VH-VL binders against q9yh85r1066to1250. Designs and how they scored, part 5

Target 1, 185 residues: q9yh85r1066to1250
Amino acid sequence: ASCIVSGYGHYLTFDGFSFDFQSSCALVLCTTIHGACERSDTFPTFTVTVTAKNEDRDTSLACVVKQVEVEVFNYYIVIHRAYKYTVMINNERLYLPLKLGQGKVNIFAFGFHIVVETDFGLKVVYDWKTFLSVTIPRSFQNLTYGLCGRYNGNPDDDLVAAGGTPRFGVTDFVQSWAKRDTFCR

## First folded at step 21 (VH-VL)

Design j4
Fold by ESMFold2, look of step 21:
Structure j4 (fold): chain C 185 residues (1-185), chain A 121 residues (1-121), chain B 107 residues (1-107)
Amino acid sequence: as target 1 above (185 residues)
Amino acid sequence: QVQLVQSGAEVKKPGSSVKVSCKASGYTFSDYFMSWVRQAPGQGLEWIGGIIPEFGYTNYNAKFQGRVTITVDKSTTTAYMELSSLRSEDTAVYFCAREPGRSYPYGMDVWGQGTTVTVSS
Amino acid sequence: DIQMTQSPSSLSASVGDRVTITCKASQSIDSYVAWYQQKPGKAPKFLIYAASSLQSGVPDRFSGSGSGTDFTLTISSLQPEDFATYFCQQLYDNPYTFGQGTKLEIK
């Protein structure tokens, strides 16, 4: 399944729910980490975070994906649109292509996209502007949280807030997944 | 050997559509970005767009957005470019060209022979 | 769009001459530049990648240099088969754009 972010703050969850929200905050799209749960022993842990930037215009706002962060294994990967064809890996900037951990994580360009893929099937594809997709294998059903939802075919629990409680309002849901800086627009 | 073989020349009327094919052979089709580039008579090169065959994700030149569709058939290792609402200024030679994927921005290392599309009333 | 401006638009040279073609980008593009040779009625032929790296099978008389905004293609000793039009291309941002071309004619 794929979760998609597109221009003007459009989101499509793993289960096909669509919503719009514009924020300059870093937002957790997809994470396997949910509070103080003791074990997800069967599956690798990861977190994908997106930061968007609005352009000030009269009545319409253009929203670009400014930055994508992928935390997986012991790697903290930062992709920023101002620094094309490079990524930060654990605070060191490196040129593409990259093969980490003998292929556990591969990062490369393909046309006007950057791709992060892992040996367990996580794929993050970003076009340096407005398109971001996160793809996970079926083995992650019921194991994910964030703006991309629960991946279980049940829309009633797709809007689970970061504190673990279901929310019905998009604004409350999005704000619960905002990281650190709560100055959201 | 690596080859890109394109469909034959076409003559079209304004307002119609054209679909050009590009058959790839001699390499792993899914490892390369497939681009389409055109060249009007006596003019330079103009990139139209391209596609990642494995994922189906495309990049389009905004100039052609809304009139162009690029697709692939992985089973036949063939790429297609369809341009609609044709105008006389669309008269050009249309090339497919591959670029290494899973890399850094490299360049178009293998080109098709070109397909002449003529748009006239 | 990133504009790629080639200079000169055309030139004449003799076999054995050293020829230099320049390409200027409208913004910094690091070294994401390719160079192509095109003969009439033919598809472009790939020469140079990453601004300065020679594609396999291209004669050593071809070389490229530059980074940022200013790039050059050099033919160290011109041969009769080098009569062609040459294009630079930026690969930094969508859309890919090409220089307008430099037509190299042999005197």
Scores: ipSAE 0.729, ipTM 0.891, lowest interface PAE 0.8, mean pLDDT 86
Fold by OpenDDE, fold request of step 25:
Structure j4 (fold): chain C 185 residues (1-185), chain A 121 residues (1-121), chain B 107 residues (1-107)
Amino acid sequence: as target 1 above (185 residues)
Amino acid sequence: QVQLVQSGAEVKKPGSSVKVSCKASGYTFSDYFMSWVRQAPGQGLEWIGGIIPEFGYTNYNAKFQGRVTITVDKSTTTAYMELSSLRSEDTAVYFCAREPGRSYPYGMDVWGQGTTVTVSS
Amino acid sequence: DIQMTQSPSSLSASVGDRVTITCKASQSIDSYVAWYQQKPGKAPKFLIYAASSLQSGVPDRFSGSGSGTDFTLTISSLQPEDFATYFCQQLYDNPYTFGQGTKLEIK
């Protein structure tokens, strides 16, 4: 299933729950590691984080994805909008295409998109603009947390806050998954 | 061998639609970005749009104002380009062309033979 | 859109000549440029990507150079089969755009 971030702050969870939100904070889209996450010993862990910024366009305020972070295995992958066709791997900038860990992680440009894929089926696709998708295998059902939801076939329980609250409003839900720092309080 | 084989020439009336097909063979279909490019008589090349077959993600040239739809059938390794609300200015040879999606170098390394689309009243 | 300004529009040369075609992008496209050769009635043929990534089967006399906004295709020693129209293309941003072409004719 795929989780989608697009357009003007549109989100679509793995289970098909849609909501809108605009934030300049780094937001955890999908994680199997931290927060309210339940660790699984059977599957690899990962975290996908997105940082967006509102920009004025002709008709409305668009949410432009400025940065995508993928933490998987021992790699911290950072994709910057400003540096197309390059990535930061553990704080080192490299050019595409890339194979990490003997093919455990593949990063490549596909048309107007950058793709990060892993050997266990994680796929992150980003167009360096407003579109971001996270795709994971069905084997990860009930293993995910974050804005992309629980991936259990039930869109009604996708609003699980980082603190573990099973039901939340969209605002509180999204804010709970924000990474707080100097610029995001 | 790697090849892209396109459908035959089309003659259309203004306002109608045309759908051109591009059958890919000899390579892994999903590993290449498929583009559509047209060339009016005696003119240069114009990119229409493209698609990532693996994901179905499309990109279009905004110039076509939503008149174009690009699709793929992975089971038959065929790409399609449908252009609606045809105008005389749409008269051109239409090409499909693949571009490596997982490897370097980049560029449209294989092209179809072209499909002539003539729009006339 | 990124505009690709190709020059010259036409060029006459003789066999054995060194030929250079230039393409200027309206904004930086790093090295994301491709060059094509097209003969009448045929589809474009991919020649080279960026500076030195020749397509398989393309003669060594073809070379590319440049980065940022200025790019060149060079034919070191023109052969009879090289008379054709050449196009540059930017592969950096949507939409893909091409130069207007350079028609290389025999002198």
Scores: ipSAE 0.906, ipTM 0.954, lowest interface PAE 0.5, mean pLDDT 94

## First folded at step 22 (VH-VL)

Design g5
Fold by OpenDDE, look of step 22:
Structure g5 (fold): chain C 185 residues (1-185), chain A 121 residues (1-121), chain B 107 residues (1-107)
Amino acid sequence: as target 1 above (185 residues)
Amino acid sequence: QVQLVQSGAEVKKPGSSVKVSCKASGYTFSDYFMSWVRQAPGQGLEWIGGIIPEFGYTNYNAKFQGRVTITVDKSTTTAYMELSSLRSEDTAVYFCAREPGRSYPYGMDVWGQGTTVTVSS
Amino acid sequence: DIQMTQSPSSLSASVGDRVTITCKASQSIDSYLAWYQQKPGKAPKFLIYAASSLQSGVPDRFSGSGSGTDFTLTISSLQPEDFATYFCQQLYDNPYTFGQGTKLEIK
């Protein structure tokens, strides 16, 4: 299933729950649940994080994806919209296409998109602007959480915080997945 | 053999719609970005839009936004381009063209034979 | 949109001549440029990507150079089959845009 982030802060979870939110904080879209994926080598751990930015367009305020982070196989992958067709791998700027870990991670440009795919089926697609998608195999059902939800076929329980506790409001839900730093408190 | 075969010529009235098909064969359909490009008589090339067949994600030239729809049928490895609200200025040869999405070289390395669309009252 | 400007719009040359066509982008496109050859009534034919990637089947008398905003297609020794219209295309940003074309004619 795919989780979608689109312009104006629109989110669509794996289970089809949609919500709107605008934040300049780095937000965890999808991360594996500790204790679940770590027990099997067939289910690697990963985290996808998105940082959006509000900017004025000609007649409307749009929310653009500024940065996408993918943590997988001890690689820290950073994709920034200002550096098209390049990525940072563990703080090193590299040009596309890239194969990491002897093909465990492939990063390439596909038309106007950058694609990060892994050998276990994780796919991250980003257009350097307003569109971001995260796709994971069915085998990860109920093994992930984040803004993309639980991926268990039930959109009603997608609002789960980082600690695993249900949240009743979108604001609280999203804020629980914000990475706090000097600019995001 | 890699090839793109497009549907036949179309004659349309202003305000109508046209849907052109592009049958791909001889390669892995989902691994290539499929673009549509048109060329008016005696003019240059104009990119209309494209699609990633694997994901179905589309990109359109803003010039055609709202009038063009690009789709694919992966089961038949066929791409489609539908252009609505046709006007005389849409008279052109329309090409489908594939572009490698995973490797070099970048560029539209295979083209369809073209489909002539004539819009006239 | 990124504007692609070719120079010249047309030129006449003879067999054996060295021919140079330039393409200028309105902004930097790094190396994301492709060259095409088109003959009357035919679809464009992919020639070269950027400065180094010659498409399979394309004679080595064709070469590309440049980066950023200025690019060049060179035919080292013009052959009879090379008379055609040539287009550059930027592959850097949406929408893809083409140069207006350079028509290469027999002198």
Scores: ipSAE 0.882, ipTM 0.943, lowest interface PAE 0.6, mean pLDDT 93
Fold by OpenDDE, look of step 23:
Structure g5 (fold): chain C 185 residues (1-185), chain A 121 residues (1-121), chain B 107 residues (1-107)
Amino acid sequence: as target 1 above (185 residues)
Amino acid sequence: QVQLVQSGAEVKKPGSSVKVSCKASGYTFSDYFMSWVRQAPGQGLEWIGGIIPEFGYTNYNAKFQGRVTITVDKSTTTAYMELSSLRSEDTAVYFCAREPGRSYPYGMDVWGQGTTVTVSS
Amino acid sequence: DIQMTQSPSSLSASVGDRVTITCKASQSIDSYLAWYQQKPGKAPKFLIYAASSLQSGVPDRFSGSGSGTDFTLTISSLQPEDFATYFCQQLYDNPYTFGQGTKLEIK
């Protein structure tokens, strides 16, 4: 299934729940890490974080994806809008294409998109503008948290806050997944 | 053998739509970005849009936004370009072209033979 | 959009001549530039990516150079089959854009 972030702060969860939100905060889009448990004995862990920026465009406020972060296999991958066709890997800027961990992570350009693939089926696609998608295998059903939801076939329970409590408001839900940053709005 | 084979010539009236097909063979269809490019008589090349076949994600030239739809059928390894609200200025040869998506060199390394679309009243 | 400007628009040369075609981008495109050859009634043919990646089957007399905004396609010794129209293309930003073309004719 795929979770989609598209222009102007549109979100679509794995289970098909859609909501709109604009924030400049770094938001946990999808993570398999729940609570204090950072490791899974059965499945690889990963976290995808998105940071957006609000921009005034002619007659409307556009929300663009400024930065995408992917944490997987002890790699901290940062994709920044300003540096097309490059990524930061553990604070080192590298040009595409890249293979990390003997092929565990494959990063390449695909048309106007950058693609991050893992050997367990995670796919992150970003166009350095307004489009971001996270695709994961069915084996991750019920294993995900974050703005993309639980991936359990039920869109009604996707608004689960970082603390595990269901939220009824989109604002509270999204804010719960924001990384604490005193400078973001 | 890697090849892209396009559908035949089209003659259309203004205001109508045209759908051109591009059948890919000889390679892994989903691993290449598929673009559509047109060329008016005696003119240069103009990129219309493209698609990532694996995901179905499309990119369009803003000039054609709202009039063009690019799709793929992965089961038949065929790409489609539909252009609506045709006008005389849309008269051109339309090409499909693949671009490596997983490695460099970048560029459209394989092209279809082209499809002539003529728009006339 | 990124504008690609080729120079010259047309060129007359003789077999054996050294030919240089220039492509200038309106903004930096790093090395994301491709060159194509097109003959009448045919689809463009991919020649070179950036400054050094020659496509398989393309003769060694073709070479590319440049980065940023200025790029050059060079044919070291023109052959009869090289008379055609040449296009540059930026692959850096949406939309892809092409130069207006350089028609290489027999003198």
Scores: ipSAE 0.875, ipTM 0.940, lowest interface PAE 0.6, mean pLDDT 93
Fold by OpenDDE, fold request of step 25:
Parts: structure tokens; sequence; C-alpha cells
Structure g5 (fold): chain C 185 residues (1-185), chain A 121 residues (1-121), chain B 107 residues (1-107)
């Protein structure tokens, strides 16, 4: 299934729940790390974070994805809009294409997109503009949290806050997944 | 052998639509970005749009203002380009061309033979 | 859009000549440039990516150089089959754009 970020802050969860939100904070889009949950021996853990910004376009105000972060296999991958066709891996800037961990992570340009793929089926696709997608295998059902939802076939329970409390409003839901820092309180 | 085989020449009236096909063979279809490029008589090359077959994600040249639709049929490894609201200025040879997506070097390394589209009243 | 400007638009040369074609981008495209050769009635043929990669089957008399905004295609010793139109293409930004072409004719 795929989770989509597009347009003017449009979000589509794995289960098909759609909502709109605009924030300049870094937001956890999808993560398998939640609370004190023990890491599964069977499934790798990962976290995808997105930072967006509102920008005026000729015809409309667009929500532009400024940065995408992927944490997987002890790699901290940062894709920044300003550095097209490059990525930071553990704070080192590298050029595409890249194979990490003997092929466990594959990063490459595909047309106008950058793609991060893992050997367990995670796919992150970003166009350095307004489009971001996260695709994960069915085996990750009910293992995900974040803005992309629970991936359990039920869109009604996708609004689960970072603290584990379900069914907040969209605003509270999204804000709960914001990474707090000096610029995002 | 790697090849792209396009559909035959088209003659269309202004305001109509044309759909050109591009049959790919000899390689893994989903691993290459498929572009459509046109060339008016005696003119240069103009990129129309492209698609990532694996994901179905498309990109279009804004110049065509939504008149173009690019699709793929993975089962037949065929790409399609449909151009609507045809104008005389759309008269050109239309090419499909693949570009490596997962590896470099980058560039359109295989081209179709071209499809002549003539728009006339 | 990124504009690609080739120079010259046309040139005449003889077999054995060294030929240089320039392509300039309106903004930096790093090394995301491709060169193509096109003969009349045929589809373009991919020649070189950037400054370091010749396409398989392309003679080594072809070479590419440059980065940023200025790029060059060089044919060290022109052969009869090299008379054609050459195009550069930027692969950096949407939409893809091509140079206007350089027609290489026999003197």
Amino acid sequence: as target 1 above (185 residues)
Amino acid sequence: QVQLVQSGAEVKKPGSSVKVSCKASGYTFSDYFMSWVRQAPGQGLEWIGGIIPEFGYTNYNAKFQGRVTITVDKSTTTAYMELSSLRSEDTAVYFCAREPGRSYPYGMDVWGQGTTVTVSS
Amino acid sequence: DIQMTQSPSSLSASVGDRVTITCKASQSIDSYLAWYQQKPGKAPKFLIYAASSLQSGVPDRFSGSGSGTDFTLTISSLQPEDFATYFCQQLYDNPYTFGQGTKLEIK
C-alpha cells in the first residue's frame, strides 16, 4: 500500500483516509517505532519524516516538500529539495545512485524522482517538489504509525496520536507527530 | 534485442485526439523511464512528458496544459501518449524513448522509430 | 524552464577535422547533460552522458566535457558517418529541454 503527500498539503493514508494539513514542522509520516514496543525480530524498523513549506506559486499556494528523512538500518538518510540528486547519509553528502549495506538500501533517480528502496520492500519516492509517496509491503499491516495511519484496512482508526491515543481531530493528530525543536514547538 | 516499436502514422483534424503506442521489448519495462518527445518538421526536439512504469507516476511538460495523457500497460509492456485538442502546430514526429531509472548513465538510450502525426483541416 | 543553447547552429567540416560543439544551460545542471546524434529521417541516437560516459557502441572519437552550465562535444577526427545534427539535452529539471541543434555538414 501507498501513503501519499501531494498538492496543497493533501495526505492519503495507507488505508485510504484523506485529510489536509499545512505545517512547517517536521512530521512523522510513517514509523514502525512506537512507544515501548519492542523491535520485531522479523521486521526491520523504519521512520519516514517529511518537512513541508507553503510557497506561493503563479496560480496557487502550494505545499512544497522541503525535506524527506528516512531512518532505516542505522542509516539516517536526508533528501533535501535544495540539493537535487544528492542525499545525506549519516551527515555525509553523497551523489546518486547509491547502494548501502550491500544492497539493503538502494537510492537512485528515476525520471524526476528520487527513490529510496529497501530489501524488505520499503519505497520512498520524492519529486523534489510537492509529491511524496511511501509504499510498504502488506506484511507491515498494523505495524505502522504516523500520518500514514495504521495500515490495517480500517481508515477509521488511522488518527492515532504519537502517544497512542486514537481518534483525535486532524489538527491534534498531525501536531502530535510533529518533531519538536527550536523552530517547531 | 532491445527495441521500441511505435504505432503507424496518423492524420487528424483540428480539435480531435490522437493516441500513439510504443511497444517495448528486450528489457525490463519497469526499470526505465519512458518519455515522449516530438519533433516538428525541420525543428528541434521537444519533451512532452514521461512516466515511471513501475509506479505509474507521470510528469508532463506544462506547455501542453493538460492536453496530454501518458499511460502504460505493463502486461503488454506498451506505453501510450494521447494528445487531445489537436492543433496544426501539433504536426510532428512523435518519439518514445527510454531512460535508465535505476542506473546511470542517464539519457534516452533507446528510441522508437517515430510516429508521424499530421493535423490538418 | 532551463534553456539550452548550442553553438554553432551549423558548421561545415571535412573528414579528419576536429569538431567542437558547445552547449550552454541557462542555469547550472551539474553534469546532467546528454548528447544525441540525429540523421535525417531517423530517431536521435544517444551518444554521451556528461563528460565521462560514452554509450556502448559509440566510437571513442566522440568525447564530452563540461559541468555546470557549459558543455562541449568533441569529435577528434570527423568520419563520413558523423555528418548529422547533434542535440544536447538537460536531464536536471522538469521539463527536459533540448538545445536547438547543431547541423554538421560536409564542406
Scores: ipSAE 0.904, ipTM 0.953, lowest interface PAE 0.5, mean pLDDT 94
Fold by ESMFold2, fold request of step 25:
Parts: sequence; structure tokens; C-alpha cells
Structure g5 (fold): chain C 185 residues (1-185), chain A 121 residues (1-121), chain B 107 residues (1-107)
Amino acid sequence: as target 1 above (185 residues)
Amino acid sequence: QVQLVQSGAEVKKPGSSVKVSCKASGYTFSDYFMSWVRQAPGQGLEWIGGIIPEFGYTNYNAKFQGRVTITVDKSTTTAYMELSSLRSEDTAVYFCAREPGRSYPYGMDVWGQGTTVTVSS
Amino acid sequence: DIQMTQSPSSLSASVGDRVTITCKASQSIDSYLAWYQQKPGKAPKFLIYAASSLQSGVPDRFSGSGSGTDFTLTISSLQPEDFATYFCQQLYDNPYTFGQGTKLEIK
């Protein structure tokens, strides 16, 4: 299944629920790390975080993806659109392509996209501008939280807040998944 | 042995559409980004767009966005470029070209033979 | 769009000459630049990647240099088969853009 972020702050969850929200906060898009971490010992854990900003030229029309963060296998991967064809790995900037952990994580360019893929089937595809997709295998059904929802075939329960509490509105839902700081709003 | 073979020349009227095919052989189709590039008579090269065959994700030159559709058929290892609302300035030779994927930005290492599209009244 | 400006637009030279073609980008493209050779009626032929790396099968008389905004293609001793049009291309940002071409003609 795939979760998609596109221009104008459009989100499409794994289960087909769509919503719009424009935010400059770092937002947790998809995570398997939620609540009791004991379950992380039985399946791969990861977190994908997206940070958007309004485009200076056409702020009324487009919302760009500024930064993508992928945490997986004790790697902290930061992809920032100002530093194309490089990634930050554990505070060191490296040029593509990269093979981490003997192929557990592969990071490479493909056309106008950067791709992060793992040996368990996580794929993150980002075009350095407005398009971001996160693809996970079916084995992660009911194991994910975040803006991409629960991946359980039910779009009506995709709006689960970061504290595990159901949310009824898009604004409260998105803000619950924000990595908050003084300047995000 | 690596080969990109394009469909034959086309003569079209203004306002119509053209669809050019590019049959790939001799390599793993999904490992390469497929681009379309055109060249008007006596002019330089102009990139139209491209596609990642594995995902079907496309990138388009904004100049052609809304008029161009690039697709692939992985089962036949064939890429297609359809350009609509043709104008006289669309008269050109249209090339497909592959670029290594799973790498860094490299360049178009294999090109098709080109397809001449002529738009005339 | 990143504009790629080649100079000269054409030049005339003799077999054995050393020639230099330049390509200037409107913004930094790091080293994500390719060079192509094109003969009349033919598709472009890939020569150089990453600004300075020679593609396999391309003769050693071809070389490239530069980074950032200023790039150079050099042919150290011109051969009869080198008379063609040469294009640079940036691969840094969408859309891919090419220089306008440099036509290298026999004197």
C-alpha cells in the first residue's frame, strides 16, 4: 500500500482517505513506534517524518516538501531539498548512492527522485519538490500510525492522534502528529 | 545489443495528437529512467519528460504539462509519449533515451533512432 | 529553469587542432553535467558524465572539466570523425536542459 503527499498539502492515506492541510511543522507521516515499544522487537521499526513549507514564489498555489526524515535500523536519515543528491546519515552528509548495513537500506537517485528502500519492503520516494510517497508491505497492516493512517482497510479510523486517542477533525489530527517547535504553524 | 526502437514518422494536423512508442531490449527495463527529448529542425535539444518504469512516476517539463502523457508497458518493455493539441512549433524529431537509475544523475547513455513528427495544415 | 549557455555557437577547425567548448549554467549544478556529440540525422552520443568522467568507449582525446557554473569540453587532437555538434546538459533540476549546441566544422 502507498501513502502520498502531493502539492497544495494533499494527503492520501494507505486506506484511501484523503485530506488537505498546509503546515510548516515536521509531521509524522508513518511510524511503527507508538506506545509500548516491546512490539518493536518482533518487526522492523521505522518512522517517516515530512516537513513542508510554502513556496516563496507562489505561496497561494503550492506547498513544497522541504525535508524528509527516515529513522530505521538505528539510522537517522535526513533528506533536505536544498542539498540534492545527498543525505545526512548520523550527522554526516554523504553523496548518493548509498548501501547501508550490507543492503538493509539502499538510497539512490532515479530520474528526478530520491529513493530510500529497505530489505523489509519500506520504500520512500521523494521528487525534491512536492511529491512524496511511502510504500509498505501488507505485513504492516494494523502496525502503523501517523498521517498515513492505520492501514487496516477502514478509512474512517485513520484519524488516530499521536496519544492514541481518536480525533474527529483534520486540524486536531494533523497537529497531534506535529513535532512541535516555537516556529511551526 | 542494448536497443531502443521507436515507431515510424508521423504527419499530423494542428490540434491533433501523436503517440510515439519506444521498444526497449537488451537490458533490465525497470533499472533505467526513460526520457523523451525533441529536436526541431536545425535547433537544439529539449527535454519533454520522463518516467520511472518500476513505479510509473513521471516528471514533465512544465512547458508541456497538460499536453503530454508518458506511460510504460512493463510486460512489453515499451515506453509511450503522447502529445496533444499539436501546433506547428511541435514539428521535430522525438527521441526516447534511457538514463541509469539506482545511482546519481548520470546522463542519457542510449538513445532511440528518433521519430519525425511533422505538424502541417 | 536552469539555462545552459554554450560558446562558441560554431567554430571551424582542422584535423589535429585542439578545441575547447564552454558551457555556463545560470546557477550552480555541482558536477551534474553531461556532454553529448550529435552528427546530422543521428541521435546524440553520450561522451562525458559528472562533468569530467569519460564514458566507456569514448576516445581519450575527449576530456571535460569544471564544477558549479563553468564547464569545458576539450578535444586534444581533432580527428575527422569529431566534426559534429556538441551539447552540454545539466542533470541537477527539473526540467533537464541542454545548451544550444556548438557546431564544430571542418576548415
Scores: ipSAE 0.671, ipTM 0.856, lowest interface PAE 1.0, mean pLDDT 87

